Miniprotein binders against o13629. Designs and how they scored, part 1

No score or structure here was measured in a lab: all are predicted.

Target 1, 363 residues: o13629
Amino acid sequence: MLEAVTNPKSSLATFSKQLNGLLQAKVVVCKSVNPYFNLALENYLYENSTAKHCLLLYTNSPSVIIGRNQNPWVEANVKLCRDNFVNIIRRKSGGGTVFHDFGNLNYSVLMNREEFSHTENASIMIQALRNLGVHARLNQRHDIVLAQSQRKISGSAYKISRNRCYHHGTMLLNSDLEGVREYLRSPSTGILSKGVSSTRSPVSNTKLLKAEFIKQVISCFLLHKSHSTTTKPLSKPRASSKRLYDIEPKSVITLEQNDLLGVPSILKAVNELQSWEWTFGQTPSFKQHLESTELSVSMDISVVHGRLEKVIFSTPNATLEHELSSIPWTGLCYESGFANTFLISGIHSKEAISILKWISDSI
Unless a header shows other numbers, all headers, positions and changes below count from the first letter of the chain.
F, E and O are the ipSAE of ESMFold2-Fast, ESMFold2 and OpenDDE, as the mean of both directions, binder to target and target to binder. V2 is 0.75 times the mean of E and O plus 0.25 times the DockQ between their complexes.
[cut] stands for letters that were removed.

## First folded at step 1 (miniprotein)

Design A1
Amino acid sequence: SPEERIEKALDLLWEAARLVFEAIKLAEKGDVEKAIELLQRALEILKEALEIARKAGDPELVKTAEELIKFAEELLEQAKERLKES
ESMFold2 (binder alone), alone request of step 1: mean pLDDT 88; pTM 0.874

Design A2
Amino acid sequence: SPEERIKKALELLFEAAELVMEAIKLAEKGDVEKAIELLQRALEILKEALEIARKAGDPELVKRAEQLIKWAEYLLEEAKERLKES
ESMFold2 (binder alone), alone request of step 1: mean pLDDT 89; pTM 0.880

Design A3
Amino acid sequence: SPEERIEKALDLLWEAARLLFEAIKLAEKGDVEKAIELLQRALEILKEALEIARKAGDPELVKTVEELIKFLEELLEQLKERLKES
ESMFold2 (binder alone), alone request of step 1: mean pLDDT 88; pTM 0.860

Design B1
Amino acid sequence: DPEEKALELWEKAFELLRKGDLEKAIELFKEALRIAEELGDKEMQAVALSALGLAYERLGDVDTALKYLERALELAKQTGNERLIEYIKEFLEEVKKEQ
ESMFold2 (binder alone), alone request of step 1: mean pLDDT 86; pTM 0.856

Design B2
Amino acid sequence: DPEEKAEELFEKAYELLEKGDLEKAIELFKEALRIAEELGDKEMQAVALSALGLAYERLGDVDTALKYLERALELAKQTGNERLIELIKEWLELVKKEQ
ESMFold2 (binder alone), alone request of step 1: mean pLDDT 86; pTM 0.845

Design C2
Amino acid sequence: TPEQKLKELADKIRELAKRIEEAAELAKQGNLDEARELLWEVALKLYELLEEARRLGDEELIEKILELLFEIAERIMKLREELKKQ
ESMFold2 (binder alone), alone request of step 1: mean pLDDT 84; pTM 0.802

Design C3
Fold by ESMFold2-Fast, scan of step 3:
Structure C3 (fold): chain B 363 residues (1-363), chain A 86 residues (1-86)
Amino acid sequence: as target 1 above (363 residues)
Amino acid sequence: TPEQKLKELADLIRMLAEAIEFAAELAKQGNLDEARELLKYVALALKWLLEEARRLGDEELIEKIKELLEEIAERIEKLREELKKQ
């Protein structure tokens, strides 16, 4: 797809035909593992797809994806992510934080608002699992869990606007479950946040091969959404019927990362998703209280739009308290090491330096 | 129709102009290599579109594409100089 843009022998008509094909596609499989491009593509299809129902399938390289209204410092180990080059990305849908890696498959069903249904979309995934010998069900929180163990194999979220919506989720095929636990375990203490908190559950892998699961999901999706507007439950399709439903090559489009470079609105969305202002600046207002018995100090921080609004120190040493309060905290980005900015200046007492180091270690 | 094809070409040029602005933002954020690769891709697309505009004989589109290619060349040169300093 979009190959015509990079081929000097291709015509403009071919390029436009490929773009129109993408917008009309019933299924899009994206081979890019870049989470910024995959989330930007999802938003592009959400805004521009003309299909009544469109299924997007993709896999992200290791990333922590926080919900629209969450606080990353509460939901994730931000420093561990930074140290291991794991991106923290704010998505446009609500809900909780998830860790993506190569052992996970992401799905997204894009539709008009009047067509929205959690249960219908989940039934497609559950049927694909059943066809491959995995018995799963929806729990009370609308997560997909293994029927026997009750362990979560898929969590989902949604974005609903006036005319459009999408329902997207994860499917744990063979993810690093230890990595999932560690990246989603925040070391931060004392935070009082107005953000949405994640509901954490025991997770498990399905152990299914990704290529086989993708084929089954596509078959179940096309069978369910291409046939009619009836609410009949999905039956086990026969092998021949599955092949027949998958024979519409124009209904299924496969994209490489380079195909996305030719769509400026996707590139613009990638820029927004990579920005500090989006990922951290959209954090709901919060306060943090930190205490050090050893240094005999307490600190109260107010953070708005990811930036320090107010920092208040309390210590028995009035001179030290005045010194710390004289530091121009207001407007600094709240991030690990923000206090190190003032250590570089070198204009501080030994006590203030100890406190600045403590702040850097605590945040 | 010829009118439809010209509108389509104009829309594609507008899209690529936006990609140049996006590359500028990537450069401001320190993503110099990504900005450079994006600009190289956009230049290739614009060179192909320039041939199509020439076949259609639309002087306005030809001049617009040439302007964008010049802008890309200047931005790539600046990025090359910045990368040399690293």
Scores: ipSAE 0.000, ipTM 0.154, lowest interface PAE 17.6, mean pLDDT 78
ESMFold2 (binder alone), alone request of step 1: mean pLDDT 84; pTM 0.789

Design D1
Amino acid sequence: GEKVYIVVFADDPEKAEELAREVKEIAKKLGLEVWVETRDGKVLVAIVVEGDPEKVEELAKEIERLAKELGVEVYVEIEKE
ESMFold2 (binder alone), alone request of step 1: mean pLDDT 69; pTM 0.639

Design D2
Fold by ESMFold2-Fast, scan of step 3:
Structure D2 (fold): chain B 363 residues (1-363), chain A 81 residues (1-81)
Amino acid sequence: as target 1 above (363 residues)
Amino acid sequence: GEKVTIKVTADDPERAEMLAEAVKFIAELLGLEVTVETRDGKVTVEIRVEGDPEKVEYLATVIEWLAKLLGVEVTVEIEKE
């Protein structure tokens, strides 16, 4: 009974010690394939890590990751993603849209603002590739490309604040490059958006085994960052202890999702990233123009925070135009099936029903 | 409801574990109940899923796609009530 009473205190002390270890870690390998958790963990380390340099490595289950200021309906086939249960997730960094799958390794280097270097971080990845027989170079756009083919194998982005930054990227090991094209091909027409557009480049896989690449990246990262001299002598080591920056160091932490879901800020971030309000509601305002010659109708839509603000119909049939305009469009989420709501509500006009079906097919 | 048992076997237990985690994550998104059992030192992973037959069938299709991407063998057994 007494052991059960003291267990919460012991558990909390152990948890606090483990959390402090995470915040000081040089390398974090996350085993979770949950993209919401992995992005939340990245942001948590960005805000809270005390390490001068920290490397985070993770793999996401199949997901479309859009940049902070992008329009998902322009950047991706939203309906295809929904039908195939592929999540569309808005990250907190800027830039373009990427497709992640199990053949991709994500890396993130978190550091103090003063330590930021695109070239230095890329050189670590390039050295790991070279050690495994893959010759790669950094191009003028700061992408990592295969030296011979010039095909892109790693793209990156960054987030910089006053005190902290991260530089993160992808590494194509053995991704489904054909599937990538279909998920990132938007079927939407007539959209005028203020959002940032993605730039596509020819890509290739390195064909490296993930476990081998992870091992090399960790080794190169620790070796590269350990060339700095320490200002104080190291403490006497314990028999079972390894030195800081050893190739097989104790400063490498492997973790699971369940290890950190009890941290309130991480749970909050996961919930935010999973929300419609974040992923779709943070879409920059846009307008869409659709027209059908067969139905003799045009439609102008204004969308703000992912919701319909204004819908204007134009048709030579004044009665039909009035009927369509009387539908309570304002406030509805902009989604492929929004017009289907009114089909099941008992609209009687055959012409209106045809137009609602056309809207559902067009968005 | 429809019950589906998914068995994952691989020479590489890390790949089997990755597939099991992905299946669990996707099943949770679909609102399906999932149970994961590990046998033979994590060489064989058995996943049981129960719920809406249409959603269970969709999950099975996604699992076959993921298994192909990871290069692991998957056996899907469907038990109907």
Scores: ipSAE 0.000, ipTM 0.390, lowest interface PAE 14.1, mean pLDDT 78
ESMFold2 (binder alone), alone request of step 1: mean pLDDT 70; pTM 0.623

Design D3
Fold by ESMFold2-Fast, scan of step 3:
Structure D3 (fold): chain B 363 residues (1-363), chain A 81 residues (1-81)
Amino acid sequence: as target 1 above (363 residues)
Amino acid sequence: GEKVTIKVTADDPERAEYLATVVKWIAKLLGLEVTVETRDGKVTVEIRVEGDPEKVEMLAEAIEFLAELLGVEVTVEIEKE
């Protein structure tokens, strides 16, 4: 177990030994429910783990996790998330948006590039499910679905670099499926995005107990990764797959959030993941068209790195059009209510104020 | 006219620079003369304003509103020069 360097009982030499143990660990279970620390830890292990294969398991408090190249304003109800203190976080892997809560288990398999296999990694999860009486299979989208209903119980994504990669996903054990639908439904209209769009699928919970599922996943992972090759999927259940006595104690490390506070690169990653510049500023460029028949105005917005680049108004009132175009829109963050920035008493005409309020209501 | 100094501290340089741009624009609309200085790696913006007291107060309200909208931690101080 890693102890934080801020603990007065831990020397730097002891901390270094614990850190080396973490980097060599085959399995890491993180007990933090903070999604920023869990994602930062995943990236830290991705860059620094010396294990041929490493499994990371964790659970996040309620959060919307968007893919690397997605537009949060298209993928999620940003206002509802803010109102309910649900974090919106951009991960470093590609793919679609997911909602995490306490009824979900996250897994991440970190490995060398040459050892990557979607099928192999999914087979570990499928074997753990079978050992607990749940029959599941991999579909054409590489989602894990219940064999009978075809309802999705696990979605996954990956990140690949020259030397390292990870394959990570969710497992719906007992999540709030109504909450999933509400947070992932954007109210935004008129957006033409070049980002990756999420594909929605019918979902289901496995109803498995988290502690038992974790034990099975660890067992299946360690049994499967005992061999030098990763090319063969776990196609058949193993005779002793439900037994955990084969787990190597030194291969499994359990962490608390405080264990991570002493690692500067993890704190730096947490700060990045919490930044507006990462979550919203990394949004692929997009355009939005808004129009109001009542106000006789249309607005075309170009957004780059989450900031307004170009705003064009069209209205039959030339004076009003000039007034609106004179506002310094360029560089302003694209956020709900951004037009309220310019609602200052005595500066604008009544017509411009009406339009600014309309913009704020539409975004 | 009245001269005042408004000091704004933002959490990062890009947000401070954008805040300065918008403040200059509002000041121009109000007929105020304004000078903007950046300090501490551009995270602190000092705005010196000369003009009508009512218009200076309007600018101060605008800066506070902008800070909240931009989601930055900002401290606004008004001092007569």
Scores: ipSAE 0.000, ipTM 0.254, lowest interface PAE 18.2, mean pLDDT 78
ESMFold2 (binder alone), alone request of step 1: mean pLDDT 69; pTM 0.618

Design D5
Amino acid sequence: GEKVYIVVFADDPEKAEELAREVKEIAKKLGLEVWVETRDGKVLVAIVVEGDPEKVRELAKEILRLAKELGVEVYVEIDGKTVEVREE
ESMFold2 (binder alone), alone request of step 1: mean pLDDT 66; pTM 0.606

Design F1
Amino acid sequence: DTEEKIKRLIELLEKALEAAKRGDMQTALEYLFEAVELARKAGSPELIMKVLYAIWEAARLAKEGNVEEAKKLLDELLEKLEKIQKE
ESMFold2 (binder alone), alone request of step 1: mean pLDDT 69; pTM 0.587

Design F3
Amino acid sequence: DTEEKIERLIYLLWKALTAAKRGDMETALEYLKEAVELARKAGSPELIEKVLEAIKEAARLAKEGNVEEAIELLFELLEKLRKIQKE
ESMFold2 (binder alone), alone request of step 1: mean pLDDT 72; pTM 0.648

Design G1
Amino acid sequence: DPEEKALELWEKAFELLRKGDLEKAIELFKEALRIAEELGDKEMQAVALSALGLAYERLGDVDTALKYLERALELAKQTGNERLIAYALEFLAEVYKEKGDLEEAKKLLEEAKRIREEK
ESMFold2 (binder alone), alone request of step 1: mean pLDDT 83; pTM 0.795

Design K1
Amino acid sequence: TPEQRAYKLLEEAWRLMEEGNPEEAARVLEKAIELARKAGSPDAEALALAVLAIVLESQGRTEEAIELLRKAIEVAERMGDKEFVELAREYLKELEERK
ESMFold2 (binder alone), alone request of step 1: mean pLDDT 83; pTM 0.813

## First folded at step 2 (miniprotein)

Design D10
Fold by ESMFold2-Fast, scan of step 3:
Structure D10 (fold): chain B 363 residues (1-363), chain A 81 residues (1-81)
Amino acid sequence: as target 1 above (363 residues)
Amino acid sequence: GEKVYFVVFADDPETAEQLLREVKEIARNLGLEVWVETRDGKVLIAIVVEGDPETVEDLLREIERLAQELGVEVYVEIEKE
């Protein structure tokens, strides 16, 4: 006893213990509304969680989330999003574009590949809804719809790799459905993209309170996942005796962004997701054709890694065509108003200035 | 290359096997590589696609048509390798 060493725990040792608890958690509720952090956390748990099943719940501030191989200029009104502080984020999974806001709850079930079950995860959500008086079912597209109206209240996607998978989705509690329509309506024309276009379905809100829904989802998840040794679907209720389920307080962890500021892989992922090079630079190569009858000009643009590769103008005026071709287009980021810089620099003809303004208005 | 994952669920093992066989045949006719897995009469299909986007769209269209015809539920995830 008298020979015992009484050293204080290092900040690193304390942090390591907290991190180990996160990796073993059955349920993680993230209080951050930062979508970059939430997606980085999802990927971190996907790669590192040691729990047989882990449920992550989070809400993102207003954001348009595009799939891995989608073109943001085709899927969203990029300028409107920027003007209204709506984030545009490329996720690491495939699939279509979705809109998130404070009236939405995101869920993610992370598991080993051998634990995969599409119906079991959906059944947990449907059971939580039913417990709160909302009658819903799974449709043939694996969307959760209201039983009476058939309107979609939850869409989901899977990421399946050799060893790990996740099933993640949205739950419309009280989202701005008109905002969804406008943010996902691209004003861009003439784009030839090889990506699969997103399909939109009629949607509705459940009108459930977020705190009550979270409580029910956690309860249903812990009842159904913690004892499963197979990926079999949830069975219909039986007349057999029910066992009392003991919920350990540490099975559910509530996180703030600041709790994980020191995890290098999370910080790296946040930085990558926030980068222009990831969100826009990872856009598949595309071409765009623009035409103005009033200005008697056409423009063909080739875009690679989000940057202008080649710009070709066609106009009856050879002098004007030469002037436009002399502008240093190559390497410029493809973005709304990319031609605006040329309006404030150099000497341009009246006709060229009109065309630069038209380009700025069209992109 | 692009990887396309199809999650197919059928309560009837015979229907699952028929879907699996037809997906493999369609993929072979399009020159695509197919890898498949089954669990308790349910099918998990992973398709590795190396080719042009039109070939991928043709496969997706045929998968959707076949799923509707057989009354099975299909979810599609596209992941670029």
Scores: ipSAE 0.000, ipTM 0.193, lowest interface PAE 15.2, mean pLDDT 74
ESMFold2 (binder alone), alone request of step 2: mean pLDDT 66; pTM 0.593

Design D7
Amino acid sequence: GEKVTFKVTADDPERAEMLLEAVKFIAELLGLEVTVETRDGKVTIEIRVEGDPEKVEYLLTVIEWLAKLLGVEVTVEIEKE
ESMFold2 (binder alone), alone request of step 2: mean pLDDT 70; pTM 0.634

Design D8
Amino acid sequence: GEKVTIKVTADDPERAEMLAEAVKFIAELLGLEVTVEDGTVEIRVEGDPEKVEYLATVIEWLAKLLGVEVTVEIEKEGSKE
ESMFold2 (binder alone), alone request of step 2: mean pLDDT 68; pTM 0.596

Design D9
Amino acid sequence: GEKVTFKVTADDPERAEMLLEAVKFIAELLGLEVTVEDGTIEIRVEGDPEKVEYLLTVIEWLAKLLGVEVTVEIEKEGSKE
ESMFold2 (binder alone), alone request of step 2: mean pLDDT 68; pTM 0.597

Design G2
Fold by ESMFold2-Fast, scan of step 3:
Formats: sequence, structure tokens, C-alpha cells
Structure G2 (fold): chain B 363 residues (1-363), chain A 119 residues (1-119)
Amino acid sequence: as target 1 above (363 residues)
Amino acid sequence: SPRDQALDIWERAFQMIRSGNFDEAVRMLQDAIQTARDIGDRNMEAVSISALALVYQAMGNLQRAMDYLEQAIRVAEQTNDPRMVAYALEFMADVYREQGDTERARQVMEEARRIAESH
């Protein structure tokens, strides 16, 4: 295993050599269940791997993973996730929201842009499934579905930049398909968002054992991609100085979080993914309209970079409308309970207090 | 050992960065740099300067981070461990990426790999 720089007994020379080996590896199996670390590792390999094709395999602890351009308040029950210690994380690839738990295996194929092929990558997964007795196919949406039921067992997304790309997906082995519905069901109403909406498909578990599936995926990946990606030196080297590059990279590397948290670019990526500014601050601009017939009030909210830009109230009571408009809304983070700060910070009329409580109940 | 001291300095710097204790990290690393210079420990000096660059990067001062990394590379070239140069180049690549200079980041990262492969 790769020794971490955070381990004070690790050799700096050995660590550097092992890090170089990681960047040349064809397959990386990460034992960490930390989704922030796993996504940071994926991005690190995306930017730095020298392998023509690199396969990353990992499992995340319970987490809601939203796409790059999605609104978390539309896609998830943010408060319920927080209360139940379910992470909400914005990934760097586009597409819809997905729930990960310990019964899911994530795969990521990192490659040069010219090598991009979702069909080839899917064929590797389908072959691994077939070797274990599960018959699957690609559907019209490029999801992997069970051949008989047509239920989705793997969804995927990709990120394409000028020179590099990755194609990553899920494989449902034994996930809690019933339990996750509540985390992905937003209680928010009246939101008009320019963010990408998730599309839902009927899903199923493969019921395969993780260790067996990982072994088959690695075998199929190495067999399939070895012929198209291996650029070995000729058996007769042209110059002795070029023998420094004659050593084939280790085909499979297994690592844990502590092995790499000391790498500056990985630590920085973890910190970014954990930040409010990344997860919520990168939300596409949106507006929300809320109305209460009982309180005879309506509220229009504009949110930019996850923060309140403008709040407009409409009510027949001009004094109440002026009171609500005098509250310093601008710049507050849009989050469950943002109105509660004003319940404790000053004296408001009974009518205003009722409206502030209504806002807290509605968001 | 000098190696163990270097790893301790980097780990403590990383921990302080994670907790947001930038002022404490700067003071600790400046003291470590001065101590290394006083005893002629080029290895500890290079490591401490590299860690200081990481702290300035975390604070958003990318120019000062680059200045320290260039200094760290010059000092690292005087050490018995060529991996010190490779690691400083990796820090430098990260700063270039943050500045949006992906081509220079790629070039210095490739140089770091060559040094690692040679040893």
C-alpha cells in the first residue's frame, strides 16, 4: 500500500516513488468510505494520471451526491440529510443526483479525451456481470439494466475537458433502495431553478458480493484495455537511458485515506468539497415564491451563489410589509432556519413573528 | 532523524491548515526555517519552506506561495534527497493549477515524475 506523508515514519523518497507508481497505475482500489476523499482522489487521478486508461473503484458512506449544476434544495431533503448525518456533496461531473451507501460500488474510468467511450466501459461492466451469472445490457439512455426486468443497476455520468475525461458510475450490489427515497424528496415548494433536474428510473440490486465483483471488473478491465492502452517499450531498448521507463507500472494499487491526505492537492480538494461555498455556493441562481392564505402574505426570494440577494413581501398591511422589508435579509445563506436568526435578534410584532415562523416551516 | 523531523513539520502544518490556524502555522514554519539555517540542515530548511508555501496558498496568496516554492527548490537541490525537489515541484504544480496555468502545472508535475522514476 501507498504510505502517507502524514505518517511520520514514512520515507520521503519511498512516498515519492509510491506516489509516482499511483499515477502510472492501471487500477486503483480505494478502501476509504469518505466521499470527500474519494471524489478528491478521482479528480487527482483525472488531472495527474499518466495511464492511458485508469480504473478507480470505491464505496462511499451514506451520501447524497448532486451534479455540478444542480440545486440541492430541489434535489434533496437537506435538513433530513443533516439530521441523519447523510453527507450532501457536489461532484464535478454533470447530471443528476444519486444516493450512495455501503451496498453500492463506484467505478471511474479516467482517460485521455480521444479515448472516451461509454460503450466500451459499459461492455467491461456487462462482461464482469455475465461472468458472475448476471445478464445485463445497455439501454437507450446508456444505463446498464438487467436484461429480463429492464431495471437499472448502474447509472453513469462523465466530465470532459480539453485533454482529459472520466466516465464514472454506480453499481447497485445491495443498496437500501426503499430507505433512500426520503433523502431525495425535497420538501421545498415554489422554487424556479435553472439547475439540471434529476430523472428517475426503476432500479434493482444485482445481489453480487462486492469482493467477487471487484475481482471480475479488474480482470475484464485489464484484459480489454491492455491491448488498446499498453504502450510497452520494444523488447530491444534503443538506449540504456530509456530503461528508466522500461518498468511497467503496477497494475493494481490498493490505498486508504491516510495514505494520501498529506498530498497538498488532495488535501485542498477535500477542503473545497467540504466547504459551504462549493456545495451550496455553486448552486445556479434561483427564485422562490411562497404564499400563505392564512397569514395573507406572499414572499419572493432571489438567491445567488446560495445567498439571499432580494426578498420581497406582499401583504395588505402596509406597516407589516415595511417591518418585514426592514429586516436585513441580503447576504444571508439560504438554509433551513435562516429566518430563525431574526426571532432571537430583536423584537418584532406578533404578526411578523408568525410570518418568520411560517418562513422557517416552508424552507 | 532529519527525515522524521521533516515529516513532523509537514504533518503539523497540514493539521493547522485543516483547522484554519494559519497564523500559528506561519510562526511555527518561520521558526523551523531559522532553526534549520542556524544548524545548516538544508533538508529541514527545504521542507519548512515548502510547508510555508502551502500555508500561503491556503490563505490565497499565490504569488508568495510561488516565491517560497522557488526558494524551496533551490535549497532542496543542496540536499542528499532528490525527492525533496520532486515534492516541491508537486506543490508548485498545484499553485499553477489554482492560477489557471494548467500547461505549466503539467510540465512541473512531469518533471517531478521524472525525478521520482530516476530514484
Scores: ipSAE 0.000, ipTM 0.148, lowest interface PAE 17.6, mean pLDDT 78
ESMFold2 (binder alone), alone request of step 2: mean pLDDT 84; pTM 0.820

Design M1
Fold by ESMFold2-Fast, scan of step 3:
Structure M1 (fold): chain B 363 residues (1-363), chain A 86 residues (1-86)
Amino acid sequence: as target 1 above (363 residues)
Amino acid sequence: TPQDRVEQAMDMIWRASTIVFDAIQMARQGNFDRAVQILNDAIRTLQEAMQRADQIGSPDIVRTAQEILEFANEMIDQVRSRIENQ
């Protein structure tokens, strides 16, 4: 239905009608495996959906997704991700870092703040799993775990604002669990971060087929959410079976990135999510302490908005300390190899060159 | 039945996406030649799934396979570039 939205010949009336359909949809299934687009679509629906409850389902190509207030250099192996075709992306919800691949299904329930219930949303997932022979439960951390092994199969996070919210999560169908551990293991040392730390848990796959699970989740979502016309306390009994049979078929929209890349706010969101300023520049302030006994030097770095604010060296050689302190560190992006520029552009002592190389090897 | 054929095509797509993931893992381990080999297998599987889905009249499944196929082709180019630069 949305194919014409990205067509340059689409009329304004056709475009408005298609967008209104999307914004009123109860279920949106996105076929794109582009994580930047999928997160931009989620934010677009969060801001603009008029449905009381909207379910978004998608799968990302292999990527590390960090939480809104996390430090990527603490939470992930940034260099390894780059080398191995894995993108690092900052989402807009809080919580911990996750690894997505084609063996994972992402779900997002978008709603008005007064409708928020992570327990109710989790119950929909648990029912879909049960219908497919997988017995799961919600644990004390609000993760979905296999009933017998207690291993996590779904983690979730939230974004709550004054009027709108979403609860989104992962469902491990057949992900690379070893890869998860490697990408989420930072090689960085000595970092004292004000960012939110991830809580790691033993994980497992459900081994369910994606299309079958999607079908069950949609069915359970429509049955559960479509008949709720008001916010109901969990302690209140649910409507009778007659009420469930009164549920009319609901709209399900399937779309691809090409259907919506022509929407300016979505394109802007994609561009923001791809930017260094968003992914790395939004990192909470942190400090890093590095020591080399062989070189008899220590270095204290303070980083704000992903950029070096202050670098302090300590060494028994006062001349060397002054030389290192004279390097214009302030304002540089904190990233692997930031010290390499100075090896090319300046006159440095043999000792300073050794230290600059050590910095490049350590960061 | 037509529904059974749809399910078979979906299973082929899911298997192909799994193979693409395996290729990423192999490339990570430096096994670029094997990564290219299985990516080619995934590409063939996705193309077959698209053909079967097209015969059934399931354009949504065809487009899903095409999106994964596009990614797999891009990854092959990236891996081959690394092989050449070794």
Scores: ipSAE 0.161, ipTM 0.473, lowest interface PAE 3.1, mean pLDDT 80
ESMFold2 (binder alone), alone request of step 2: mean pLDDT 81; pTM 0.749

Design M2
Fold by ESMFold2-Fast, scan of step 3:
Structure M2 (fold): chain B 363 residues (1-363), chain A 86 residues (1-86)
Amino acid sequence: as target 1 above (363 residues)
Amino acid sequence: DPREQIDRAIEIMWQAAEIVFRAIELADNGNLEEAVRIMEEAIRRLEQALREAKEANDPRLIETAREMLKFAQELLDQIEKRLSEQ
């Protein structure tokens, strides 16, 4: 938690008191670029924060973040992500898939359910942009777009429970837009999925420096949330009321990754988010149909909880069809190269080997 | 099964985290000797998890295991310093 564990001058005795400070903070800036820790922290603040309004700011290393009910094989190039060490992570909020990298800033506004307003939260971001010379507007889809080009610079999603909610989004500062296109383009064909589909939009970078944008967002957030309903707080003296527009050091907490290692529920959430069972196993059931005219074969696959439930082959060669059907497909994880394990066994006809290679190339 | 190996490494890391947090509670209430004992167990488990992660060649798990191990080692040092001051 906080500085108590990672600071050489710290003491274990202050651990719980520093955690209480985090739960009451108006602004949290997380310096970790680990997307698992950042998403776990977001969910932790969602469940435990006592602040009426809290702003969380963070940046993730290159990652594809899919929505709660999406199919990663439909939404992303899973193999390309794996080969380039781009994480694929299922978040806990709904909606579509996004690509994060070091040129992106993530924001999350956590609040009481009664206080939720997409337009008010977006207005904070738009004001911060305007203060730095970037003119942006909210479009009909509630995305933030550049006023002149209408290209999207921020998309968002939300999670709502009985008492609390968060509205989180991206801000494209200087992201790899070609990477966004490539990683979010699935090569998979023939998939019939019950998952939620993403809607793509033309995107652009703001070209703003991250540190300057962070300063402006914090200032606009504190100004807006402290002063949205009245011109003056009735309970505060005049000197304190004049300070509503100033950043108060106690209201802003900066965290390093190691600060989070002392919170059990955060480590448990990190472990869950990194699991195959969460990221791929939570995929809605789907079916896939593949055909090869060259090999004169078709294959129908049904997948449940990310694992093969049933595989059916059709080919004019009855002996080959029986050979392929005898392979123990059921229970295997659906992933690129799942058929390669059977190539290693070395007990297959030349035609079956060609088909196994085709399966590996197609998935 | 590579996925079973990855899942096992994750389970070991989660179990080690629980031990670490129990050690923090023990240290906070003055049971420093017991805190040291279970921290040494947690570190051994995290070293195993790091080996499993390296064998599975999963960069996310390797990074997580290394970070957790570093944290556990720094925490053990703090507890041992407190114990030596008695």
Scores: ipSAE 0.000, ipTM 0.123, lowest interface PAE 19.8, mean pLDDT 78
ESMFold2 (binder alone), alone request of step 2: mean pLDDT 88; pTM 0.869

